VH-VL binders against o74797. Designs and how they scored, part 22

Target 1, 157 residues: o74797
Amino acid sequence: MGKFALNLNAELTGVKNLAPKDEESFYYAFKVQCSGCREIHDNAIEISRSETHSIPGSKGEANLIWTCKNCRKTCSFVIEGPFSPYNDSQETKKVLVLECRGCELVEFIPQGEWIANGAESNTLFDEIVLEDDWYDYDENASSEVSITNLEWSISKA
Short names: E, the ipSAE of ESMFold2; O, the ipSAE of OpenDDE; V2, 0.75 times the mean of E and O plus 0.25 times the DockQ between their complexes.

## First folded at step 11 (VH-VL; framework fv_zimberelimab)

Design p01 (at its last fold request DockQ between E and O 0.90; V2 from the best seeds 0.86)
Fold by ESMFold2, fold request of step 14:
Structure p01 (fold): chain C 157 residues (1-157), chain A 124 residues (1-124), chain B 110 residues (1-110)
Amino acid sequence: as target 1 above (157 residues)
Amino acid sequence: QLQLQESGPGLVKPSETLTLTCTVSGGSISSSSYYWVWIRQPPGKGLEWIGSIYYSGRTYYNPSLKSRVTVSVDTSKNQFSLKLNSVAATDTALYYCARYVGWQFTGDSYFDYWGQGTLVTVSS
Amino acid sequence: QSALTQPASVSGSPGQSITISCTGTSKDVGRYNYVSWYQQHPGKAPELMIYDVSNKPSGVSDRFSGSKSGNTASLTISGLQAEDEADYYCSSYAGRYTWVFGGGTKLTVL
C-alpha cells in the first residue's frame, strides 16, 4: 500500500479557498501505473468519495476498485481526509492524500468544477474550471480575478 | 445465454409515472463486474442514456432527466427497474435495458447485452 | 440535441469504403479512449461493432475499423455490402460515470 499526496502550485489573483465545488461528489481523475506490470494506462481513472466499494477479502472499503487491463492485478484507491483548500499563491501545498494499493498515481487531471471566494469581497465563484487558466471579474470588488499557472504534482506522502 | 428482457406498460397517460422492469436471466445481477443500464430511443431519433445502477444500489443519472428518474435493483428477483415521473409525449420511446462493461473492471467501456426493447407511448 | 454529432446520413456503393464521423468535445471523445460504435438494423436492438475507439469484439468483420483524432471519432466500413445498410450510433464515456450517444447515421447502400 502506498500513500500519495496531490500538490498544487497556482497563482491566485483576487480569490481564496480554492477547492472542489462539491467535495463529496467530486471525481478526482488520475493517470496511473500498475505496480505489477508497470503499464501506464492511456485512460485516467476517476476516484470519488461518493463511490464506496468493498475490498475483496477484506472488511475495508475503497473509493475505487480497479483491475489493470494488462496484467489483471486488482488495485484499490482510498481518499484520506478532506481536500485542503488552496490559499498560498505561488507556493506548492499538499491538497489531498490518497491511499493506493497495487498501482501508483502518476498524473492528476483537474476535471470538474471548482469553487473559490473573492479574496476581499467573499464573492462566490462556483463554476470554476481548471483545465486551463481561469479568469473572471469580481463585481463586488470591481476587480479582475484569476487562477493561473497551475502546476499539479504527485509525491509520496 | 445471458438475456435481458424489458417489461411494463405500452401506454401511459401524460403526468403519470412510467415503471419498467428488466429481468436478467442466464447470469446474476449481483455481479460486482457490471453496471445495469436504461437507454431509450425516441421514434426516429438517436439513443439516450437514462441511468445506471450497480448491484449495491449505487445509481448514476443523465443530468437532463435526473429530477424525474429513479433506477432501482431487486437482487432477490434478479431484476432492475426504471421509474420516470411526470411523463409527457416527449417520453414516448423504445426503452432498452442493457449491461455495461466498465473500465473499472476490465479497462474497456461498452454495452454488450441489450434487451429487445419495449415501446412506451405517452398518450391521453 | 445529441451530445455527439454524427451526419444524418451517408451512402456508398457496394465495394466502396465509407466513413461515419462522431464529433464530441474535449470532455468526452477528446478525453477518453472509450468510444464505441453500434449497428442497428430496423426492428433490432443495437449491436456492438467497435469499442475503445478501434477494438473489435469477437465475430465482427475486419471490414469495420475505428479511429479518432482530437474530438472526432470515425467508423470506416470497407468493402461495403448490402447488409451494412443500417443505423450507426457512436457513444463515449463523458466522465463521472456518465455516457453520451450520437444522434445516429443512416447508412444507405446504393
Scores: ipSAE 0.771, ipTM 0.891, lowest interface PAE 1.0, mean pLDDT 92
Fold by OpenDDE, fold request of step 14:
Structure p01 (fold): chain C 157 residues (1-157), chain A 124 residues (1-124), chain B 110 residues (1-110)
Amino acid sequence: as target 1 above (157 residues)
Amino acid sequence: QLQLQESGPGLVKPSETLTLTCTVSGGSISSSSYYWVWIRQPPGKGLEWIGSIYYSGRTYYNPSLKSRVTVSVDTSKNQFSLKLNSVAATDTALYYCARYVGWQFTGDSYFDYWGQGTLVTVSS
Amino acid sequence: QSALTQPASVSGSPGQSITISCTGTSKDVGRYNYVSWYQQHPGKAPELMIYDVSNKPSGVSDRFSGSKSGNTASLTISGLQAEDEADYYCSSYAGRYTWVFGGGTKLTVL
């Protein structure tokens, strides 16, 4: 219950502005823990800014309303603002904030496609997969590029 | 007692638009726990998810068909529809409408109710 | 996006046990426990037999069971009966509100 921050620490080589591809419609995947029964669910939930749902019994809206299969507690998730592009190589930075009610974020699953720009060339790399280390080549800069040693963490915001 | 029934033309000419409607009875399409889905099966082949729609109108499409597919819902008629543009012979298939139980609301993920399917043949 | 991989056909004699595999990727079968199995008799619509890897809907015979290891889900049918002859399809949630199906397996009861 409360606000959670998604933090990223990664080594950027030759790239900048790491962010989700099509951020507005990007689905952020998290494993969650129900605050009711305290069960951590194996299946990650997916939250997108493009999704909007009315919260039952409330005037508010959420990007996702999720019900715990075990205790049937209802959780709501709201993405607070856009993803903050990651530029500070080897520094832990807050990249996303979510308001969560009824559940806690436990783990981030970096699925989907991500984008970045060549640090010097500004070349757009728009097919980045971050489930593993990413390597490519910047033709315009004549240099290798990579995103490695990715560490995602969840903290209270 | 939920029932789904597909309806539409059994024959469509190449390059034309295929339109199918699924009529839901025995339950309301305006449920927050379900998605309404189109699935097809070419003759002698496997199943392929086409697209889904939430009662709110939110749609999700198979990336391979996204550019040609439109799914819509009419809550007043308790129906949802499929439009597939620029059809080709490869679009010949049994087309099913089905209900999907949403993991968000139940923690489960499956298609529990299916229509009987309607054969759509694309031929000149 | 790509179909899940199933054997084209399997066969068994009455009373035997058979297993149908369903192989996906780390983005679908390997990522979620949202694998379901469907039985389809000729001229009929698919019927849900297993959901969430190993759960059975009411009315489904206890001869049907499901499991998953890594990127491969499996449907096991024990005590094979003539009426089990059908096509079987697996399905998995594939993330971002997408779903994938297997190519199907034709089960023949000898």
Scores: ipSAE 0.914, ipTM 0.956, lowest interface PAE 0.5, mean pLDDT 97
ESMFold2, look of step 11: ipSAE 0.726; ipTM 0.882
ESMFold2 (binder alone), look of step 11: mean pLDDT 90; pTM 0.871
OpenDDE, look of step 11: ipSAE 0.885; ipTM 0.946
ESMFold2, look of step 12: ipSAE 0.745; ipTM 0.883
ESMFold2 (binder alone), look of step 12: mean pLDDT 91; pTM 0.906
OpenDDE, look of step 12: ipSAE 0.891; ipTM 0.948
ESMFold2, fold request of step 14: ipSAE 0.757, 0.767; ipTM 0.885, 0.888
ESMFold2 (binder alone), fold request of step 14: mean pLDDT 90, 90, 90; pTM 0.898, 0.896, 0.898
OpenDDE, fold request of step 14: ipSAE 0.913, 0.913; ipTM 0.956, 0.956

Design p02 (at its last look DockQ between E and O 0.74; V2 from the best seeds 0.79)
Fold by OpenDDE, look of step 11:
Structure p02 (fold): chain C 157 residues (1-157), chain A 124 residues (1-124), chain B 110 residues (1-110)
Amino acid sequence: as target 1 above (157 residues)
Amino acid sequence: QLQLQESGPGLVKPSETLTLTCTVSGGSISSSSYYWVWIRQPPGKGLEWIGSIYYSGRTYYNPSLKSRVTVSVDTSKNQFSLKLNSVAATDTALYYCARLVGWQFTGDSYFDYWGQGTLVTVSS
Amino acid sequence: QSALTQPASVSGSPGQSITISCTGTSKDVGRYNYVSWYQQHPGKAPELMIYDVSNKPSGVSDRFSGSKSGNTASLTISGLQAEDEADYYCSSYAGRYTWVFGGGTKLTVL
C-alpha cells in the first residue's frame, strides 16, 4: 500500500483556481508500474471518482481495479480527498492524492478539460486544455491570460 | 461458443423510441472482463460506437448520442438493451450488439464477438 | 469525438501487398495501443482481424499484420487473395471509456 501525490508547477498569468472541469466525473490518466513484475505499461490507466469497483478478496471498493497484462497482478486505485485548485504560480503544489495498491504511479497525462477563473475579473474559463500551453483573453479584465510551463510530477504522499 | 443476437422492431416512426435487445448465449453476461456494447452502421456507411454497459449496470455513451441513449442490462435473462429516443431518418442503420474486451482487465481493448445485426428503418 | 481517417478505397492484384492507413490523433491512436482492425464482407458482421495494434486472433491468416507509428496505424495484407475483398475498419480506444471507428476502406482485388 502506498499513497502517491500528483504535483503541479505552472506559470499562471491572469488566472486562478486551476482545476479539472467537472472534477467528480473527471478521468485522471496515469502511466503505472506494476509492483509485481516492475513493468511500466505503455497505456495510461484512467481513474475517476465516479467509478466504483469491488476489490477482489476484499469488502473494500476502489475507483479502479487494474490487472497487469504481464504478470496478472491486480492493482487498486483510490482517489483520496478533493482536487486542490492550483493557485501558486511557479511553485510546486500537491493537487491530488491517490492510494495505490500493487502498482506505482509513474507519469500523469493531463487529458480532458480544465477550468480557471480570471484573477481579477473572476471570469470563468471552462474549456482549458493543458496538453500544451494555454492562451486566452479576459474581456472583462482587458488582459491576456495564460497557463504555461506546466510540469506534472508524481511523489510519495 | 458465445453468441449474440439482436432483436426488436425493424421499423420505427420519427420522434418515437427505438428499442432493441441483445440476447447472449454460450456465456454469461455477468463476466467481469467484458463490456457489452451497441454499434450501428447506416446503410453504405461506417461503424459508430453507441454505448457500453458493464454487467453491474455502469454505462458509457457516445457523447454525440448521450442525450438520447439508454443502455440497460438484465443479468437474469442474460440480455442487454438499447433505447434511442426521438429518432430521425439519420438513425436508420444496421444495429449490432457486441462484446468488448476491457483494457483494465486484460490490457487490451477490442470487439471480439458480434451479433449479425438488425436493420432498423426510421420512416413515417 | 471524431472518426479515424481511412482511405476510401484501395486496390491490388492477387499476390500483391497492400496497406490501409488509419489516422487518428494524439488522444486516441497516438496515445493508446488499443487499435483494432475489422474485416466486413457484404451482408456480414465485422470480424476482428487485428487487436492491440499488431496482435492476431487465432484463425486469422498470417497474411494480415498491423503496425503503428505516431497517430497512424496500418493494416498490411500480403499475398492478396480474392477473398480479401471487403471493407476494413480500424478502431481505437479514445479515452474515458469511449471508442472510435475509422470511416472504412473498401479493398478491391483486381
Scores: ipSAE 0.869, ipTM 0.945, lowest interface PAE 0.5, mean pLDDT 96
Fold by ESMFold2, look of step 11:
Structure p02 (fold): chain C 157 residues (1-157), chain A 124 residues (1-124), chain B 110 residues (1-110)
Amino acid sequence: as target 1 above (157 residues)
Amino acid sequence: QLQLQESGPGLVKPSETLTLTCTVSGGSISSSSYYWVWIRQPPGKGLEWIGSIYYSGRTYYNPSLKSRVTVSVDTSKNQFSLKLNSVAATDTALYYCARLVGWQFTGDSYFDYWGQGTLVTVSS
Amino acid sequence: QSALTQPASVSGSPGQSITISCTGTSKDVGRYNYVSWYQQHPGKAPELMIYDVSNKPSGVSDRFSGSKSGNTASLTISGLQAEDEADYYCSSYAGRYTWVFGGGTKLTVL
């Protein structure tokens, strides 16, 4: 079992409090590596705080249960708390912590929709896509806004 | 052998609610490794996933149908059901129930057992 | 609209090989290797032929094989036989526990 931290460093221009849209129901996507056989799974897995699944042979539950296709060991994933909104432009910040059994997190894939506010205007941006750099215009602030140079990393928590 | 069988009305009037039941035999619906699924096939068209249910009651819906669809499970009767509200002619289809293998069992995922399907016509 | 695109029909003679394509998007076929193929004879339920892109369930002939490149998956049937005449559907996981299917391909064995 290991705890992993998801870290973010991004350049924020004109926006604050970057976070997943509908955080409790958000699906965090990761590439994972089986701890037993070291195989990296060819499908990214999706973990959400809204999902509850029984752990085989146990009374416990996890947000995701996955069986390794290669060695057939059962893996489980638990998100320990909500995503911490990111607002420290160009600084690395721990934004999510996961407890993983049987597998290790290798890569985060920032799919789905994200939300942020204009830094001074509070203009709502709730259709942000982060699989590439994001650019928009804040009509209330009369300025361009962006989220660029995204660097996601995973570390032992 | 696991078997799935759809049952319900063959004819439903527009604006009414379609209710279908799938009876599972030769296996248990109360499994942590499977999802129970509704899929439909309009005449002359391809397949459309409607929604899935886990035995705990957790549901997953096709976004295009989500506002009209309810899937439920009755583990004591080994059955699960589909309710589709406010039906229209475009809801005329052959309706299948199926079992979805979740990645919890073997890391694979696919639809392995299907019912024979039941034709539902929406007409006045 | 996340329907997977398949040719409406394909044909081949007994003993030949044919390939059926299934084109999706970067949110389904291009993202996940949960791609399956189903054979459906008239009046019957679909039957699983290929799962996880290229795996065959027990009892499916080695004449059937699957592959994927980018956003397109392919089903190849070698050594065509009359019983292969059917409709073929692909499916893909599309994220967040949702699924999409192709429009189907009618295979005619000449």
Scores: ipSAE 0.731, ipTM 0.898, lowest interface PAE 1.4, mean pLDDT 92
ESMFold2 (binder alone), look of step 11: mean pLDDT 90; pTM 0.918

Design p03 (at its last look DockQ between E and O 0.85; V2 from the best seeds 0.00; counts 0 for: pae E 3.3 > 2)
Fold by ESMFold2, look of step 11:
Structure p03 (fold): chain C 157 residues (1-157), chain A 124 residues (1-124), chain B 110 residues (1-110)
Amino acid sequence: as target 1 above (157 residues)
Amino acid sequence: QLQLQESGPGLVKPSETLTLTCTVSGGSISSSSYYWVWIRQPPGKGLEWIGSIYYSGRTYYNPSLKSRVTVSVDTSKNQFSLKLNSVAATDTALYYCARHVGWQFTGDTYFDYWGQGTLVTVSS
Amino acid sequence: QSALTQPASVSGSPGQSITISCTGTSKDVGRYNYVSWYQQHPGKAPELMIYDVSNKPSGVSDRFSGSKSGNTASLTISGLQAEDEADYYCSSYAGRYTWVFGGGTKLTVL
């Protein structure tokens, strides 16, 4: 078992408070590696706070249970604590913690919709897609905004 | 041998609610390894996934139908059901229930057992 | 979410190989290796032929194979036989426990 931290470093221009749009129903996508056989699963798995599954042979629950196709070992994933909104442009910050049993997180894939506010204007941007660099215009600040050079990393917590 | 059978009305008037029930025999609907699924096929069109339900009661819906659809399970009767509100002519279709093998327990995923389908016509 | 695009029809002669395409997007076929293919004879329920892009369930002929490149999955039927005449549907996972299907391809054996 282990705790893993998801970290972000990105260049924010004109925006603040980058976070998942609806954290309760957001699906965090990760590539994972089975700790038993070391096989990396060929699909990213999706973990959401809104999912609750009983852990086999336990009274505990997890947000996702995944079975390795190769060795049939059962893995479980629990999101711990809230997503920490990202603000410190060009600095690496921990934004999420997960507890994983039987498997390791190896890569984050920033699927889904994200939110942020205009840095000075508080204009709401609630349809941000981060699979590539994101650019938009802040009408209330009369300026272009962006989120670029995204670097996601995973570390042991 | 697992079998799924759809039941419900063949004719529904516009703006009414369509209710279909799928009865599962030869296996348990309470299995933690499966999702129970509604899929439809409009005349001359392809298949369309409507929604799924897990034994915990968690539901998943096609975003285009989410505002009108409810899927439910009754484990005591070994059945699951579809409600589709405010039907229109475009909801005329052959409706299937199916079992979905979840990757959470086998690592693989597919729809392995299907009912024969029941035709529902939406007409005045 | 977008429906998967399949050709409306494909035809072939007995013994020939044919391929049916299934084109999705970067949010489904391009993102996930959870593509399945179903065969449907008239008046019958669909039957699983291929899952997880290229895997065959027990009892499915070796003449059927699946593959994927980019946003397009393909079903190939070699050694075409009269019994292969049917409708064929692809499906893909589309994220967040949602699914999309193709419009179907009618295979005619001439």
Scores: ipSAE 0.415, ipTM 0.803, lowest interface PAE 3.3, mean pLDDT 90
Fold by OpenDDE, look of step 11:
Structure p03 (fold): chain C 157 residues (1-157), chain A 124 residues (1-124), chain B 110 residues (1-110)
Amino acid sequence: as target 1 above (157 residues)
Amino acid sequence: QLQLQESGPGLVKPSETLTLTCTVSGGSISSSSYYWVWIRQPPGKGLEWIGSIYYSGRTYYNPSLKSRVTVSVDTSKNQFSLKLNSVAATDTALYYCARHVGWQFTGDTYFDYWGQGTLVTVSS
Amino acid sequence: QSALTQPASVSGSPGQSITISCTGTSKDVGRYNYVSWYQQHPGKAPELMIYDVSNKPSGVSDRFSGSKSGNTASLTISGLQAEDEADYYCSSYAGRYTWVFGGGTKLTVL
């Protein structure tokens, strides 16, 4: 039982306000470790703010209820608060917090599409893929834009 | 034993809405351990996942069909349904309903129980 | 959503071993161990043969086995029998609560 923070460090060139596209329905992917048997599962779980499930034996709800394949322990995951848009280039910032019961987050998998604005032009880039370094051109600012050297980390919140 | 059975019209005109119902017997659709899915197969071609529904009403759709597809569930009748709008000849297919095990429930995901399928032909 | 790639057809003689490949991408087959295989005889619904890459449901013959390397999953049928003649489909979780199928492979027993 505990809170985990997703942290991001990246080099932003010409862009700001990096965030998931359609954050409400965005699926955050994590590798998890079961607190029961301590196995780290190869397949990432996916958690969305739009999902709601009843926690067994409780009146509470979670965004994901997941069962460990190995020991059959049940884990619950709750996203706490909104994603914090990333603006501090080359600084490690907490961008998301999750409450996890029965499991621990061990790795973030940056799937899906992300959005950002041109730093000066405010041009919306809404098809950003962060599985690797991202490069584009801001026509309004007449300059190259990029998101590079992405480092995701998990810490206790 | 769990059984699924598709039902609905076998002929639909172009631009109209295709509606099918899957009746589940031998088990409850209100189980928290499964999704309920629609899969189709055009004649002589492969399988295509259409969409899934949880007993709570939560739906997941194939992105290629999302704009035209609606899946619903009726727990009181132990049924779930498919609606496909603006059909064309390319929507002619054998439509299957199936039970779907989600990865969050068992750590695996697959389709274990299938209906026999119902042929829907789109023709003027 | 693009389908997984399978050979259109494979053939073998009784008693032989054959392998059917299923190639996806780093976002589906390569990312998850959620590959399943289905057998479909003419006029019948598909039947689950393999799940989670290599697991077999109860009642499925030990002649069927599954494996995965990189973005490619494989179904192997040993001791080929006439009854194995069918279409075979692979499936994979593709993330974000989506699933994909392969194009299917027709297995002919010579």
Scores: ipSAE 0.873, ipTM 0.943, lowest interface PAE 0.5, mean pLDDT 96
ESMFold2 (binder alone), look of step 11: mean pLDDT 91; pTM 0.920

Design p04 (at its last look DockQ between E and O 0.89; V2 from the best seeds 0.00; counts 0 for: pae E 4.0 > 2)
Fold by ESMFold2, look of step 11:
Structure p04 (fold): chain C 157 residues (1-157), chain A 124 residues (1-124), chain B 110 residues (1-110)
Amino acid sequence: as target 1 above (157 residues)
Amino acid sequence: QLQLQESGPGLVKPSETLTLTCTVSGGSISSSSYYWVWIRQPPGKGLEWIGSIYYSGRTYYNPSLKSRVTVSVDTSKNQFSLKLNSVAATDTALYYCARHVGWQFTGDSYFDYWGQGTLVTVSS
Amino acid sequence: QSALTQPASVSGSPGQSITISCTGTSKDVGRYNYVSWYQQHPGKAPELMIYDVSDKPSGVSDRFSGSKSGNTASLTISGLQAEDEADYYCSSYAGRYTWVFGGGTKLTVL
């Protein structure tokens, strides 16, 4: 029943190109709501480009096929296009688009490892965890770096 | 009705490759609702998930074992197999195959049928 | 190494209730409602007792119940009987299609 955009607003200090560490194998975690019965599933679902499954009754494919535990409707999720690396500190930017059928995305959970570069040094930071504020030191720039005040939001695309 | 049975060597020398096969009877492994798994239990210790396979061939591995493990499926024989490379004494364990109810299609997650287990000893 | 922490042993007298804990992290037990419990009698394969935190398969006694709070799941056995003497393991989904188990708890019925 539609396309959803994942948006990010974060304060970047000394880093650029914030993105999932390995986009092909990254698992995006979302809380979802069934469009049929309106129940919010009590576990986040995990969607990855590396997963490809046939849609029942169709020749199409999806990255995840999920059955609502309450009403038994089948839902499908497709990641559309690449993750757009985040660069615009303190501005809300669309970073990912998903097509969802049968359910709606209601909350993003930033699990997994993220990657970024030093803004001027290109120092690689490839073990970034965003479930809370992240702080580190850029030896090549002799300065502290951080990703803080993260605000994830979901909008209809 | 559904039964799982492990088969393979009971004794393997260090640095060799361990190969185990699980034969599924009373049901089909070509099911969209289930994953087929290997779990081991070292003597007197807890359980360790090794890896899982979906009937399409998609695999998932314990990160601590990923570099040494391969799981495969043969749907025509209703079997799936474990290969563990470069075994050492620490790989001595009781090896189980099991069926996992996958949340992707059912909304639930648990291991409902287990084989009896096969003891594999790694000894010089 | 066990990713989930269980007490090494617990004991109780016939007719009592006991609780076995299973402590994980905010990345497994605390994040997902995919916790299950397995009973293992000596020389036998594990058998499913509880799944999805608190659900029971058919044929499992109503004396067994499961719950969780925060990062800790619990198995409660009421009305202890001699046949409940066994090892008990918890498991949890750990994200990215991976699973972890507890180290096991030996239950002794006195």
Scores: ipSAE 0.350, ipTM 0.765, lowest interface PAE 4.0, mean pLDDT 90
Fold by OpenDDE, look of step 11:
Structure p04 (fold): chain C 157 residues (1-157), chain A 124 residues (1-124), chain B 110 residues (1-110)
Amino acid sequence: as target 1 above (157 residues)
Amino acid sequence: QLQLQESGPGLVKPSETLTLTCTVSGGSISSSSYYWVWIRQPPGKGLEWIGSIYYSGRTYYNPSLKSRVTVSVDTSKNQFSLKLNSVAATDTALYYCARHVGWQFTGDSYFDYWGQGTLVTVSS
Amino acid sequence: QSALTQPASVSGSPGQSITISCTGTSKDVGRYNYVSWYQQHPGKAPELMIYDVSDKPSGVSDRFSGSKSGNTASLTISGLQAEDEADYYCSSYAGRYTWVFGGGTKLTVL
């Protein structure tokens, strides 16, 4: 049983409060390593706070129950706590914590839509895609906004 | 052997609701290892995933149809159903129910058992 | 949700090998190895032929094989037979619990 943290480092220009859009139903994608056979799986798993599954042989619940294709070991994943909006530009911050049993998180795959506010105008940007650098314009602030140099990392929490 | 069978009206008027039921036999719909899926095929055209349901009632819908689609499950009857609201001529299709093996369970994703399909025509 | 791209039709003579391509994006075919292929004869339901890019269900002929490179998956049918004449569809996981199909390819055996 291990806890893992998702960390983010990014350069924020003119925006704040970077977070997943509709966080409750957001699917976080991770590449995982099976603790049984130590294989790293090419296909990312997806975990959502809105998902709930019974853990076999336990009274507990998890957001995802995943079975390793190679050794058939079962892993459970639980999102612990809410996503912490990212505001500290160019600093590495813990944004999410997960409890993982039977597997380890290896890599985060950014996908889906994200949201942020204009730093000064509070304008809502709700169609942010973070697979690459993101650029837009804040009309209320009359300034360019961007999210660049995104670095996602996994650490033990 | 697992069998799926679609049932429902073959004719629906525009703006009305299309309702279909899939009856599963030879296996339990309450299995934790599968999704139950609706797929349609307009005449002479390709396949389109409509939506999926887990035995717990958790649903997943095609974004293009999400606003009009409802999938439900009745474990007591070993059935799951499709409702499509506000139908138009473009909803005319052969509708299939199928079993779907999810990546969570096996590390694969595919549709292994299919019904024979039921034709639904949208016409005035 | 955009469909995967397949050629509308392919043809071959008995005994030949043909290949059907299935092109997606970096968010589906290019990201996941959850590509499956289905054969559909006229008036019949689709039948699973290949899954996980290259795995084969029991009972499927060894003449059928699958592969993937980049955003494109391929179905190869060797030793083409008259019975192989059918429509073929690819499918892929597209993330966030969504799935997509290709437009289908009509295979004609000459």
Scores: ipSAE 0.884, ipTM 0.947, lowest interface PAE 0.5, mean pLDDT 96
ESMFold2 (binder alone), look of step 11: mean pLDDT 91; pTM 0.921

